# VH-VL binders against q9h9l3, part 182

Target 1, 176 residues: q9h9l3
Amino acid sequence: PRKMVAIDCEMVGTGPKGHVSSLARCSIVNYNGDVLYDEYILPPCHIVDYRTRWSGIRKQHMVNATPFKIARGQILKILTGKIVVGHAIHNDFKALQYFHPKSLTRDTSHIPPLNRKADCPENATMSLKHLTKKLLNRDIQVGKSGHSSVEDAQATMELYKLVEVEWEEHLARNPP

## First folded at step 10 (VH-VL)

Design K2 (framework fv_amlenetug)
Fold by ESMFold2-Fast, scan of step 10:
Formats: sequence, C-alpha cells, structure tokens
Structure K2 (fold): chain C 176 residues (1-176), chain A 120 residues (1-120), chain B 108 residues (1-108)
Amino acid sequence: as target 1 above (176 residues)
Amino acid sequence: EVQLLESGGGLVQTGGSLRLSCAASGFTFSKYAMTWVRQAPGKGLEWVSAISYDSDYTDYADSVKGRFTISRDNSQNTLYLQMNSLRAEDTAVYYCAKARLAVAGPFDYWGQGTLVTVSS
Amino acid sequence: EIVLTQSPGTLSLSPGERATLSCRASQSVSDRYLAWYQQKPGQAPRLLIYGASTRATGIPDRFSGSGSGTDFTLTISRLEPEDFAVYYCQQYYSSPETFGQGTKVEIK
C-alpha cells in the first residue's frame, strides 16, 4: 500500500472547567517506528487543566511550543495521502480539526481481528495499554508522570502490523 | 465475470486533451479502488493514477501530476481519466484495472487497453 | 520511488524446464507488498502472485513466489507452452507503485 504512519496526540483541558480537549502534543512515526514528528503544541485557548497525569504535559512545555495553526499545517503535510494508523484516532483528528479519508484511516481500537488475537470481545473498545500488553508483552503508559505519545504511536504501529494483511484484505472487500 | 472496457483513445496533437472511460461490470464497482496503468509501445508497465472507492482519495505519478485527473461515477460503474496538456511521452496503451486493496494494487483484473497516440 | 530491477532480461528455455525469475527492490518492500504479472503479446497483464507468495484466483500450482525485503523470485516449476510471455514484478508498498522492466521467457 501507500506509505503508512502512526499518530498519537496528547490533549489538555481548555474552556469551562477544562472540559474541552485541545491539542498540546503530537507524535508521528513511520512504518518502522522512526519518529517523523514530535512537537509540543500551544492551543489557541487558555489552558485550564494540563491533565498531566495522562498527557505528560506541564506548563514549561508550552513556553516554546509551536502555535496550533503552524503545527496543524506541518502535521497535515505529513498525513495527507498516507494510511494513518491510530488508537481511537477520531479524537486525534477532532483535535486537529481535520478530516482524513476513511479509506486511508486505520483505528486499532476498532479492528475485530486485533481484539480476537487478544482474546477480547471483537466489538469491544480495548485500551492501547491492554492490547499492547496482551499482544506485544510490553508495558506502556507506566507511572504517574503522563504518557509518551512517541511510545504510544510506536505501539500502535506494531499492533496494526499484527493484523495488517488480514485487515487490508477485509477493507478492500468491505469499505467503511 | 469481471469485465473492464476502455474507450476514448485515439490520435491527439501535442498540447491537446483527451478523456478516457472504463466501463466496469461483474463486480460491485463502488467497493473497490480503481487505477490507470499505461504501457508505451514496446516498453514496460507504468502506473499512472488511482482513486479510492468513494473518490475521497486520488493519487498520481509525478509525470502526470497537474495534467491528468482521475474520477469515477459509481452510479454508472465508470472510471475516467481526463488528460490535458498531452506530450509525446504520453503515447501508450492505457489500461483500466481494479485494485485488490482499499487504495491501490495489486491489480487483479485489467481491461484490454485503449491506445493514445500523441503527435507533434 | 522504489526501483525494481528484474533479471535476467531474457530467459530462453524449452517446455518442461524450470524457470526462475528474479526481482530486486532498491529498498525493502516488506514480506507482503510484491506482485507478479504475466503479459502475452497483444493482451492485458494477468495477476499471478500477490503478497509475494499468494497465488491469484485461477493460477496453476506450477507458479510460485518467494522472497522478502529486497529480493524476490517467481518460479515456474515446469514450463507449459502457454507460459512463454513477459513477466513483471510490482511493488505496492510505497506510492508511486512501480513495476520492474520485465523478463521475457521465450522458447529455445
């Protein structure tokens, strides 16, 4: 197929009581897990809640962060025309305010064969942490200092590679 | 029986335009990516362009980018290639082919091809 | 773009002999993104093998594909008269999709 990348974004809380999710970091890796992009991103709105336990983002990361509009342009240039793999990837695309073609999108949270390999119900939404531990015997998102979006993107690509042949054949016969 | 039938080829002058059509039958056209592959006389195969099942994604070889436009009409089971600013090096038999994967090859069924000759 | 180099350019054999055709990629196309096609004069190409080693529908057992990474092989175990044709490899790992220059299998 076309070139394939994996993406993982971290969001912080903006808006009333920090309930709006805004992009604050994005990591993109290629098929082999090499980093193509990894930047902290400054939201256009005031950050109310850094959500550091999960995002890994702290106030100091925002000092020299790339403004959202500039980062978005850089990211979309990388994603356009490629197969993009992510976990619950609709959240990443929403944060980027971006539409990626469904024919080029692969969401590891919604691939029945992947759940089947992990002995999980085929239509359940399983966490990236659970699938990675079960199928790759690797612990990610460890500790209380937040997640590594690079680590998450790399794990997501490796998970997809386990079912790639089967799933590409399925999508050719059953377009989304 | 899967069938792909190209039409629209012919002789055109350098700088001219031509539109190729491919009529598909024997499979659910709207579910598959489609492609154009060309072959210059006595030469090998060269991929030209591809389009996803829903037209949301198109791709082109660098040699034709900005000059050729691929499109499809799923209601008529027809694939198109609009060729503008034609050059002598565009002379080839143009094949319509069905992709096996969601966005591109391999190509499991091919039409018989239509000859495009670009003269100076 | 990924360049595919086929060898030999021409393979001259008799019916009943084994044909071995090589395709080398300028960079890795993984284990699964290589296809082989057969083309006879005046005809469209016909898909023989995809995913490096999977036979397409209707393709006889005498055709087999192998290899991974950058080095791939198409083997025809016992040439039949209808097998004399030009053979092309193709990678669909990376855009643009590319074909090798072809190997002509001709009767001796």
Scores: ipSAE 0.007, ipTM 0.539, lowest interface PAE 12.2, mean pLDDT 87

Design K20 (framework fv_amlenetug)
Fold by ESMFold2-Fast, scan of step 10:
Structure K20 (fold): chain C 176 residues (1-176), chain A 120 residues (1-120), chain B 108 residues (1-108)
Amino acid sequence: as target 1 above (176 residues)
Amino acid sequence: EVQLLESGGGLVQTGGSLRLSCAASGFTFSNYAMTWVRQAPGKGLEWVSAISYDSDYTDYADSVKGRFTISRDNSQNTLYLQMNSLRAEDTAVYYCAKARLAIAGPFDYWGQGTLVTVSS
Amino acid sequence: EIVLTQSPGTLSLSPGERATLSCRASQSVSDRYLAWYQQKPGQAPRLLIYGASTRATGIPDRFSGSGSGTDFTLTISRLEPEDFAVYYCQQYYSSPETFGQGTKVEIK
């Protein structure tokens, strides 16, 4: 049976005026929500904007952070050949400079049955925070300390499990 | 309490085969990479082989490639090393060790080791 | 393969003294992919430091690691009787992972 993991990444601003999003943390959890990977990642470019309000990243986290090229290799070894669950996961793959097969990708921001269960329009792009509150009765991404990618990855896996049977059957009948 | 217990070592003839086992407890075995590190009598540490948490990735030292096979059974919390075509220079204490990460990394817990003696 | 060279081979000191152990890599292992281990006779190795400078859980603060690139140091600020052992450095920057040959810290 094909294994399933959930991923969530945090990005910081690099490049001119901090407009480039560079990977600064990645968390990966297994089907049960256990952490398989959670590392701070040092971008190859100078960090202009830590985006701490959203990323939770501070200068102190960069002191022992894993360089991007090494972290990328570690992360890709975990993701390759697996069903990867994420929320707006295209942003994570872009930050990783990685292409994951669409047939093995599950994006909880684009699963119509999940929106329907949350009383949201099926084609709307709902935030992870909103879906988690509505469907799991749990508050995530609270306060001004930034997001926890572990918390986000765990919530994402739990959300997917709510529609897994239904959505996997849909995908089997309608391959991407 | 994390525990790793190796078994299967012993005396074997040159060209023979031996299978080592490592029983793990006290941590979620299926979340971490595992490794075998050996130490010849009176010598230093030599990394032998590693396996990722899900068996998708294995790696070997050049000295054992093609002869040794690492494997794991996550349902039984057990790591294995199948050793074939054994040579005198394979004589060593073989340690089972847990990596800090799911695919690799420094080794935070070690077993007691099991002695493999290869003779002609 | 990255070769790690430790020096000195043997360090003879008395309890209470400071020990400084060196590890040099044949090529850069960055500032984060070096670990230090302690091994006592008849025992398995014990992780002391990883990421060049981060103490492993349960390791006393008299142990500290420093360095980057190719030059790394393990310092034991005040030797206790239980600290007399062989110490190994290890790089996990690139495969295959490699260990130094060891530095023996012995009682004078």
Scores: ipSAE 0.053, ipTM 0.665, lowest interface PAE 6.9, mean pLDDT 89

Design K21 (framework fv_amlenetug)
Fold by ESMFold2-Fast, scan of step 10:
Structure K21 (fold): chain C 176 residues (1-176), chain A 120 residues (1-120), chain B 108 residues (1-108)
Amino acid sequence: as target 1 above (176 residues)
Amino acid sequence: EVQLLESGGGLVQTGGSLRLSCAASGFTFSNYAMTWVRQAPGKGLEWVSAISYDSDYTDYADSVKGRFTISRDNSQNTLYLQMNSLRAEDTAVYYCAKARLALAGPFDYWGQGTLVTVSS
Amino acid sequence: EIVLTQSPGTLSLSPGERATLSCRASQSVSDRYLAWYQQKPGQAPRLLIYGASTRATGIPDRFSGSGSGTDFTLTISRLEPEDFAVYYCQQYYSSPETFGQGTKVEIK
């Protein structure tokens, strides 16, 4: 009865010198990679640094973007009670100001069998781009226009599906 | 240690104004949302207003919208509540409290409160 | 706004007994956006539990929180004399933040 989704968020810089990471886009896909949510999100704080090279966010995307409080409510309704897959997902949860149960969280940056399949050290933290190229023969996050959070969420789900059976068995025996 | 000290309460006539202050110390004030919560004599807690760590987001209870204004000075570690057009039902102890998060959250530290009495 | 209704209004118990306090939300506050506070006469409130079940720093193990969606519970496993107070639940899922009306735990 547990459903699974994958999430990827984009953050912009707010606060002094743009050092605070604030949510500016969120994409959520289902198990098959279909988009369940994809919205630009207006931070409640003044944007100092769009971080466009990485985030893909520009001033134009903030016009008519969904206010943070409303977007957060929508996102949390989708995530609650589900297994949530992400890459370095604690950054996404921090930007959402949200605590998802560890037992229902899957972080593809910290799954040893996934690194093993990619011929990488099991305890290393590998980038989503590297794992996707090695295991799916797919280039993501290409170009200078920033990342696509939809593409990243889809890649993250596909990566997890490669190790899902063995990792779920591992977690059943070794609960977090 | 974390400390929050409210001041500015007192007796005011209906239709009058008061400005409450909250002096914060013992934590990085500019990292957290701040809130005002009030409690009428013998009654329960009522959330009044909140402000994000950088003042870009503010929120108000429906009972005070248009009359109260929350603000903060991060350089002085001080939170304010400007109260205009005061009514008898605004009579309460006003608490300053620190949120656990930058934009919202439960309130982990509270001041001792300052009494505001509104009468004719 | 989300209305929180606490029950019972008053709970009369003796030291050593178990206290169970309920908080019901008019709308779902998900599984984590509920906090519990303790207030003694003449004092400011004190955070006990946040995220429905996480004890705040310095809170004794006898306090525990549970629940999700619309139904939440605060449990005090063995009442100590200092635990006789008023308890409030609070949701921070949706603006405006709201508090329940309170449950008074008093000595029988």
Scores: ipSAE 0.005, ipTM 0.468, lowest interface PAE 16.1, mean pLDDT 86

Design K22 (framework fv_amlenetug)
Fold by ESMFold2-Fast, scan of step 10:
Structure K22 (fold): chain C 176 residues (1-176), chain A 120 residues (1-120), chain B 108 residues (1-108)
Amino acid sequence: as target 1 above (176 residues)
Amino acid sequence: EVQLLESGGGLVQTGGSLRLSCAASGFTFSNYAMTWVRQAPGKGLEWVSAISYDSDYTDYADSVKGRFTISRDNSQNTLYLQMNSLRAEDTAVYYCAKARLAFAGPFDYWGQGTLVTVSS
Amino acid sequence: EIVLTQSPGTLSLSPGERATLSCRASQSVSDRYLAWYQQKPGQAPRLLIYGASTRATGIPDRFSGSGSGTDFTLTISRLEPEDFAVYYCQQYYSSPETFGQGTKVEIK
């Protein structure tokens, strides 16, 4: 049967001036919000910018982090064949160097009914924090010590559930 | 090469509002975090606010939180600081600075600054 | 917030002498998230060192940075007349980004 998971990744800056986003943490939760995967991940390239304010990642987390190639294999085994929910999920897939079928991808930053429920323009890209506050009356990404990718993945799944019936019906009528 | 030009400073009464602008040139503006740093007369540097390259992340010093709003227009290469409910202690030269990284400092290029004077 | 404390507040030296400036953090800022700036009267600050020890573009070899964790040092090996200025350390490890109070290097 159809399985559904939500993903949220944290990236650190690598490459020239830290502009390349490299995977440094990944959290995956199931439909009920239970954690299936949550690991710190060691990028293969030198970290120029930990982006700690947003990522929550510090040098100490990298000491015991799972090497990228190993983590990628583990993550892909969880994602393959499932409906994957994320927010601006293209960035997560890019960091994973992974192609996930569009027919099995749900991006909460590009679901017009979700924006409509939040009284936002249907084609605008709204932040996860904004949608979660508007629709779930919940503050996520609080403080300046970085985000919890587990909290973000859980919020993303809950947001999708608000429009799941409507959106799945739309996709059945209008396959991607 | 890299140029940052602040504008919008001036004299304002306590409780008033002012909007600062910073025009950037000589680099790909949309690739870097930007910040406002202020310096009161005869005092040291105080970080005020920062915004990531994509505007998704903003941050504020506790002293200005709820009163100041940082924003940017990547199509116009311009950084803004909207200052509301101004206090005498906000009197300072306000510098626009470019972060070396997409999300954080250090700050590798600075404008010449614009003076904001808040009085009764 | 991470508080940066600079010492001494004022350093009085003559051209040709070695200047050693200290910056202490209230919490660890790792080994790479500390920058040093130079500011002359009426001018904007200028980045000298970032990543604790990397010289910024155009900065002379006489400037060097060292340290890790909570204790950092800026060294000017042989003061030139143009080096008399105020120097600030800055951490960019965690939000909010903070500056030290400054060390003034003045002519004796």
Scores: ipSAE 0.005, ipTM 0.492, lowest interface PAE 15.4, mean pLDDT 88

Design K23 (framework fv_amlenetug)
Fold by ESMFold2-Fast, scan of step 10:
Structure K23 (fold): chain C 176 residues (1-176), chain A 120 residues (1-120), chain B 108 residues (1-108)
Amino acid sequence: as target 1 above (176 residues)
Amino acid sequence: EVQLLESGGGLVQTGGSLRLSCAASGFTFSNYAMTWVRQAPGKGLEWVSAISYDSDYTDYADSVKGRFTISRDNSQNTLYLQMNSLRAEDTAVYYCAKARLAYAGPFDYWGQGTLVTVSS
Amino acid sequence: EIVLTQSPGTLSLSPGERATLSCRASQSVSDRYLAWYQQKPGQAPRLLIYGASTRATGIPDRFSGSGSGTDFTLTISRLEPEDFAVYYCQQYYSSPETFGQGTKVEIK
């Protein structure tokens, strides 16, 4: 596809009781799965909960991490004007404090043909791990030490590629 | 029946301007990307510009960036190409074509083309 | 920009023969973002194949496309008189979209 990237972000807990999700890592890959961006990102607020089991983020990753404001500028330069693929991508955009045009956004958690291919209900929200195992026969997010956002972004792009022709034709008939 | 009909071509002097139009019918125009492709006399095909179904995305060949502007009017089913600062090397038949996808893609229907001749 | 190089430049064959046309990309365009077009003198191009191997509507099954990474092929299994034309490949993987320079299939 022309001008298409996949993104996956990891968030840590900030604010009261660590309930606010703040960006702590972002990975962006191109259509072929090559890494365009992968940085640890320092939130502007105190980290209360690293959520290491899911994020893979530890205190050592915050040493020399790119400050949020700088990282956000770098990331937005890559995303602007491109078709951006993600899984539950609204969480990534919220963490980036960014609005990406709906017409250029592809959310693999809300693509009915993907669920259909995985023998899942078309309107259910399935996890990236489940869809990747069912459709690509690949285990991601293995173990208890957190996710790799690079691995997740690569899996997300590969999942989208399975339904790309069908879904782009659907979007042509039913513009977002 | 899908139809694309170009108009607006003609003879123009170097440095001049022309606006090409393409009238579309027989499909839901607002659902598909549209493109202009040109062909100089005796030469091959050269992609010029594309516009997404909603005009949010436009793109141009390096040879025409800053000089040409693609636009569309979905209410009138019409595609446009505004050509400024024309050069002798812009002389070509200009084809309007429909993409298979909303943002880009292979071009499944083409108009007959309109000739643009740029001379001094 | 991705450069597409077609070979041969001219292919001289007789009706009934098989034609094999090559298109090579300067970098990978995946296996699904390559199209083939046919153009006859005085006419607009006609889409033959898209997605590297999918025939467009109304295209006879003697036309087939195949490819691997940077190396794509259009095959016409048994040339009919109306198949003598210029053929172009096109990538729509990366902007700007680009066409090959063309292969002319002419009567021997």
Scores: ipSAE 0.000, ipTM 0.477, lowest interface PAE 15.5, mean pLDDT 87

Design K24 (framework fv_amlenetug)
Fold by ESMFold2-Fast, scan of step 10:
Structure K24 (fold): chain C 176 residues (1-176), chain A 120 residues (1-120), chain B 108 residues (1-108)
Amino acid sequence: as target 1 above (176 residues)
Amino acid sequence: EVQLLESGGGLVQTGGSLRLSCAASGFTFSNYAMTWVRQAPGKGLEWVSAISYDSDYTDYADSVKGRFTISRDNSQNTLYLQMNSLRAEDTAVYYCAKARLATAGPFDYWGQGTLVTVSS
Amino acid sequence: EIVLTQSPGTLSLSPGERATLSCRASQSVSDRYLAWYQQKPGQAPRLLIYGASTRATGIPDRFSGSGSGTDFTLTISRLEPEDFAVYYCQQYYSSPETFGQGTKVEIK
């Protein structure tokens, strides 16, 4: 089996005016798109803004949510030593308060060949929704009820698989 | 349906070795953590060892650390427990169990167990 | 390691009665990392409750779990003949995972 996973996190607003992004859900899928982890996560700070239209998080999801420190430990056991694929993945790692090696990180928002396949400028930062529609002919993040982090993680893995051979060859010639 | 079938138990002398196997079917084996839990005759449950879905993380009870090794073969859907330097107190029924998550319990499916008897 | 202490050791009741089983942790395991198992003679354990209060698939609603921190309870609202068994609590909050010593529910 391949040592590669895809991750997508949902954040809620904490701190002054809800401007701090705190982890509230994390989904991790394997190479084939099977779910390895999907939990609601309780931030240690008071939630000021659920950001429901993007996060899909509602107050009821916090009732039985896994405390942040415990969830972080579980998630890091899955991520450590693996190639981790994500979209704008810096935000996910920041919410996890975690540093993942650049050599093992794949960010589908910054892969020029992927943008090229989508007829987008190679150095532009395109949304996951746009790339998924253009390249996989699939609508994700539909409506105003929030995103599914499972759906987003699965789409992210499928997008990476479209350029995997080309991009891994590029990285072998140009180590990060 | 989910099935776990243990094998490899038997009678062994103190200081000896045994390898237990657990054949899994009915679920995607490579997505879940697996564990061994033992039960001495007339006693309660004791967690022995766990292994993550990808073998990157293993953990052991202090009573078996350094003597037992857990491993898995995801291509064959099989879990193993290599037991070395066996002691009389290792006598127990050994259960193979599936964790609900990729890294940890609780344990939602269990095998029938295999008896290990250590004597002499 | 976290030690789980179950009480009583044996609970003698008649069918139709309510059973209340306790599990006390030596340190906090939150409200998410406590499970309950049922074991009948000659059989493997069966998961009843996980996350302190979430009933596992196929478990009758007469079984319920509650508690948080260090004190947890398994309740069987109306004992049926098949419910006479040994019950174990288990924490999966901190390694090593540990089980309580068990409570035997027997016919009076």
Scores: ipSAE 0.130, ipTM 0.702, lowest interface PAE 6.0, mean pLDDT 90

Design K25 (framework fv_amlenetug)
Fold by ESMFold2-Fast, scan of step 10:
Structure K25 (fold): chain C 176 residues (1-176), chain A 120 residues (1-120), chain B 108 residues (1-108)
Amino acid sequence: as target 1 above (176 residues)
Amino acid sequence: EVQLLESGGGLVQTGGSLRLSCAASGFTFSNYAMTWVRQAPGKGLEWVSAISYDSDYTDYADSVKGRFTISRDNSQNTLYLQMNSLRAEDTAVYYCAKARLAVSGPFDYWGQGTLVTVSS
Amino acid sequence: EIVLTQSPGTLSLSPGERATLSCRASQSVSDRYLAWYQQKPGQAPRLLIYGASTRATGIPDRFSGSGSGTDFTLTISRLEPEDFAVYYCQQYYSSPETFGQGTKVEIK
């Protein structure tokens, strides 16, 4: 069977006024939530805004960070040919400058049965924090020191597993 | 604790075959790349082959391409190296080592090694 | 393939002295794709430093790594008796992964 992983990336601001989002950390977990990859990543451009409140990234993390080109190669070896789960995952793929086939992509921000289980409108885009609290009774992204991409990737995989059977059957009958 | 235990080494004739095994414990074997590194008597370290956590990627040193095959059984926590068409210059202690990442090194834990002697 | 050249081949020092070991790559390993290993007679190698300067778990702070591009250095600030061993550098930037020939640190 096809292998499944979950991904979550953290971005920092580069370019004019820090408006460009550049990859600065990536975490990938397997089906059981074990970490396969978790590295700080050095953007090729000067960091203008660490966005620390959300990213959890500080200047100290960049000292031994993996250069973008190398990190991208390692990440793509893990993602290629697999079912990749994420939340608002198009942002992660954009930061990686990577195309992943829609047939192998699972976005927990766009799965109607998941919203339904959380008593939310089926077509609304709900935050990872909200879905995790409602469905897993777990608080993530706590405090003001930034998010843990490992924690977010693990929560994303667990959320997908709640609807996996139903959603895979739906996709088999309604290919994207 | 992390442990890697190699086995299968021994004396073999030039042109012969041998299969090495490495039994892993103390970590989630299926989440890390694995490698074989050899060391000829009195010489330095030479990387031989690597395999990703899921067996999707394998790589070989030019000196062993076409003769050696790396494989793994994640259900048994075991790494293998099938060595065919052995040459005298393949004589070495073969180490099993764990990579720090799912697809690449560096190598953070090593086994004790197993000696392979190839003679005519 | 990337060739790593270590120097000196042998470094003869007394306990308490500072050891500096060099590793030069034939081409850039893109800043930080270099590791250092320690090997004692009859034993497997032990990872000391990876990413050119990051100490591996359990490695004493007297070991430090520096450098980027093609020129790298391993420094042992004050040699302990157990530090007399052979040291290897390794690049993991480009396949095939390669090791230097080793520097032997021996008692004077």
Scores: ipSAE 0.399, ipTM 0.787, lowest interface PAE 3.4, mean pLDDT 90

Design K26 (framework fv_amlenetug)
Fold by ESMFold2-Fast, scan of step 10:
Structure K26 (fold): chain C 176 residues (1-176), chain A 120 residues (1-120), chain B 108 residues (1-108)
Amino acid sequence: as target 1 above (176 residues)
Amino acid sequence: EVQLLESGGGLVQTGGSLRLSCAASGFTFSNYAMTWVRQAPGKGLEWVSAISYDSDYTDYADSVKGRFTISRDNSQNTLYLQMNSLRAEDTAVYYCAKARLAVTGPFDYWGQGTLVTVSS
Amino acid sequence: EIVLTQSPGTLSLSPGERATLSCRASQSVSDRYLAWYQQKPGQAPRLLIYGASTRATGIPDRFSGSGSGTDFTLTISRLEPEDFAVYYCQQYYSSPETFGQGTKVEIK
């Protein structure tokens, strides 16, 4: 039995000039796209830049946000031992201060067969928005009010499912 | 809409065993943590045990550790509590409840409860 | 384990009055890891408030929660006949999850 989840995180700017990316929301969905986790997360440091245009995070979301240490524990209970799908997922793991084994990680921004299906160069890093439009005929990250990490996680899982059989066979023959 | 129905309660002698079941419907059972909470006659609520959505994590109250085992069958939408080495102080109504999240509470839906009476 | 202490043990009031119930934790449960439940005789508990201040689905706006750290309050702004019940606070910040001993709100 194969356990697979998809994750997408939103980060806000903390530290000098908002240079540090700190976790402020995390969404995790299962193979069918059902939400297993979706919480706003309170960084331990003062938020300098909400990055609202992209993150969708506003001051109001911090009122009921889960403190980072607690959220991290909850999230890691879901991720540990599972195949985790994400888009540019190294950013999410960095924000979580977490190491996930490469053998169990699937990054839809670095899967050549997926780019090939989208008529894009195999070695290019394509945005989630572009791949979702090309392959699923769906517009995500629409408007100026920020992204939905639930929507992004769901799209990421659906994109991976398009190449899952082919890519899992490739990884079995070419272990990371 | 959301329904939780406990069964398996009854009268048992001290030192005996009993298995409780909770049948869930009206929500995607496999996406949420589940818990057992008990209430002794005329007393308050006591959390007993919890299990994560995929059974990878289980927790127990100190009073039941080593005696009770929580488990679930996601294909049948059923939660279980195996109770061994029962004591008089285990006498209570046992409630099945759904957590709001895949790995933790609070508990947003509750069953009607099943009575367990432990006597000598 | 975190111990939750509720006060008063019994609150005797009339319909239309304001009820204020307290819950104190033995250590901090932050701003958000406290829930309130209502239980009527012969019935299962019903979730009222979670995250210290968020009303659960279907709960009337006369119920409100507040507080942070170790001190939390449930307020019923204008008591209705159906509100006379036992109320429990619960923390889900740290395992094991624990409940307070309950506050009974009864007719004067």
Scores: ipSAE 0.326, ipTM 0.766, lowest interface PAE 4.0, mean pLDDT 90

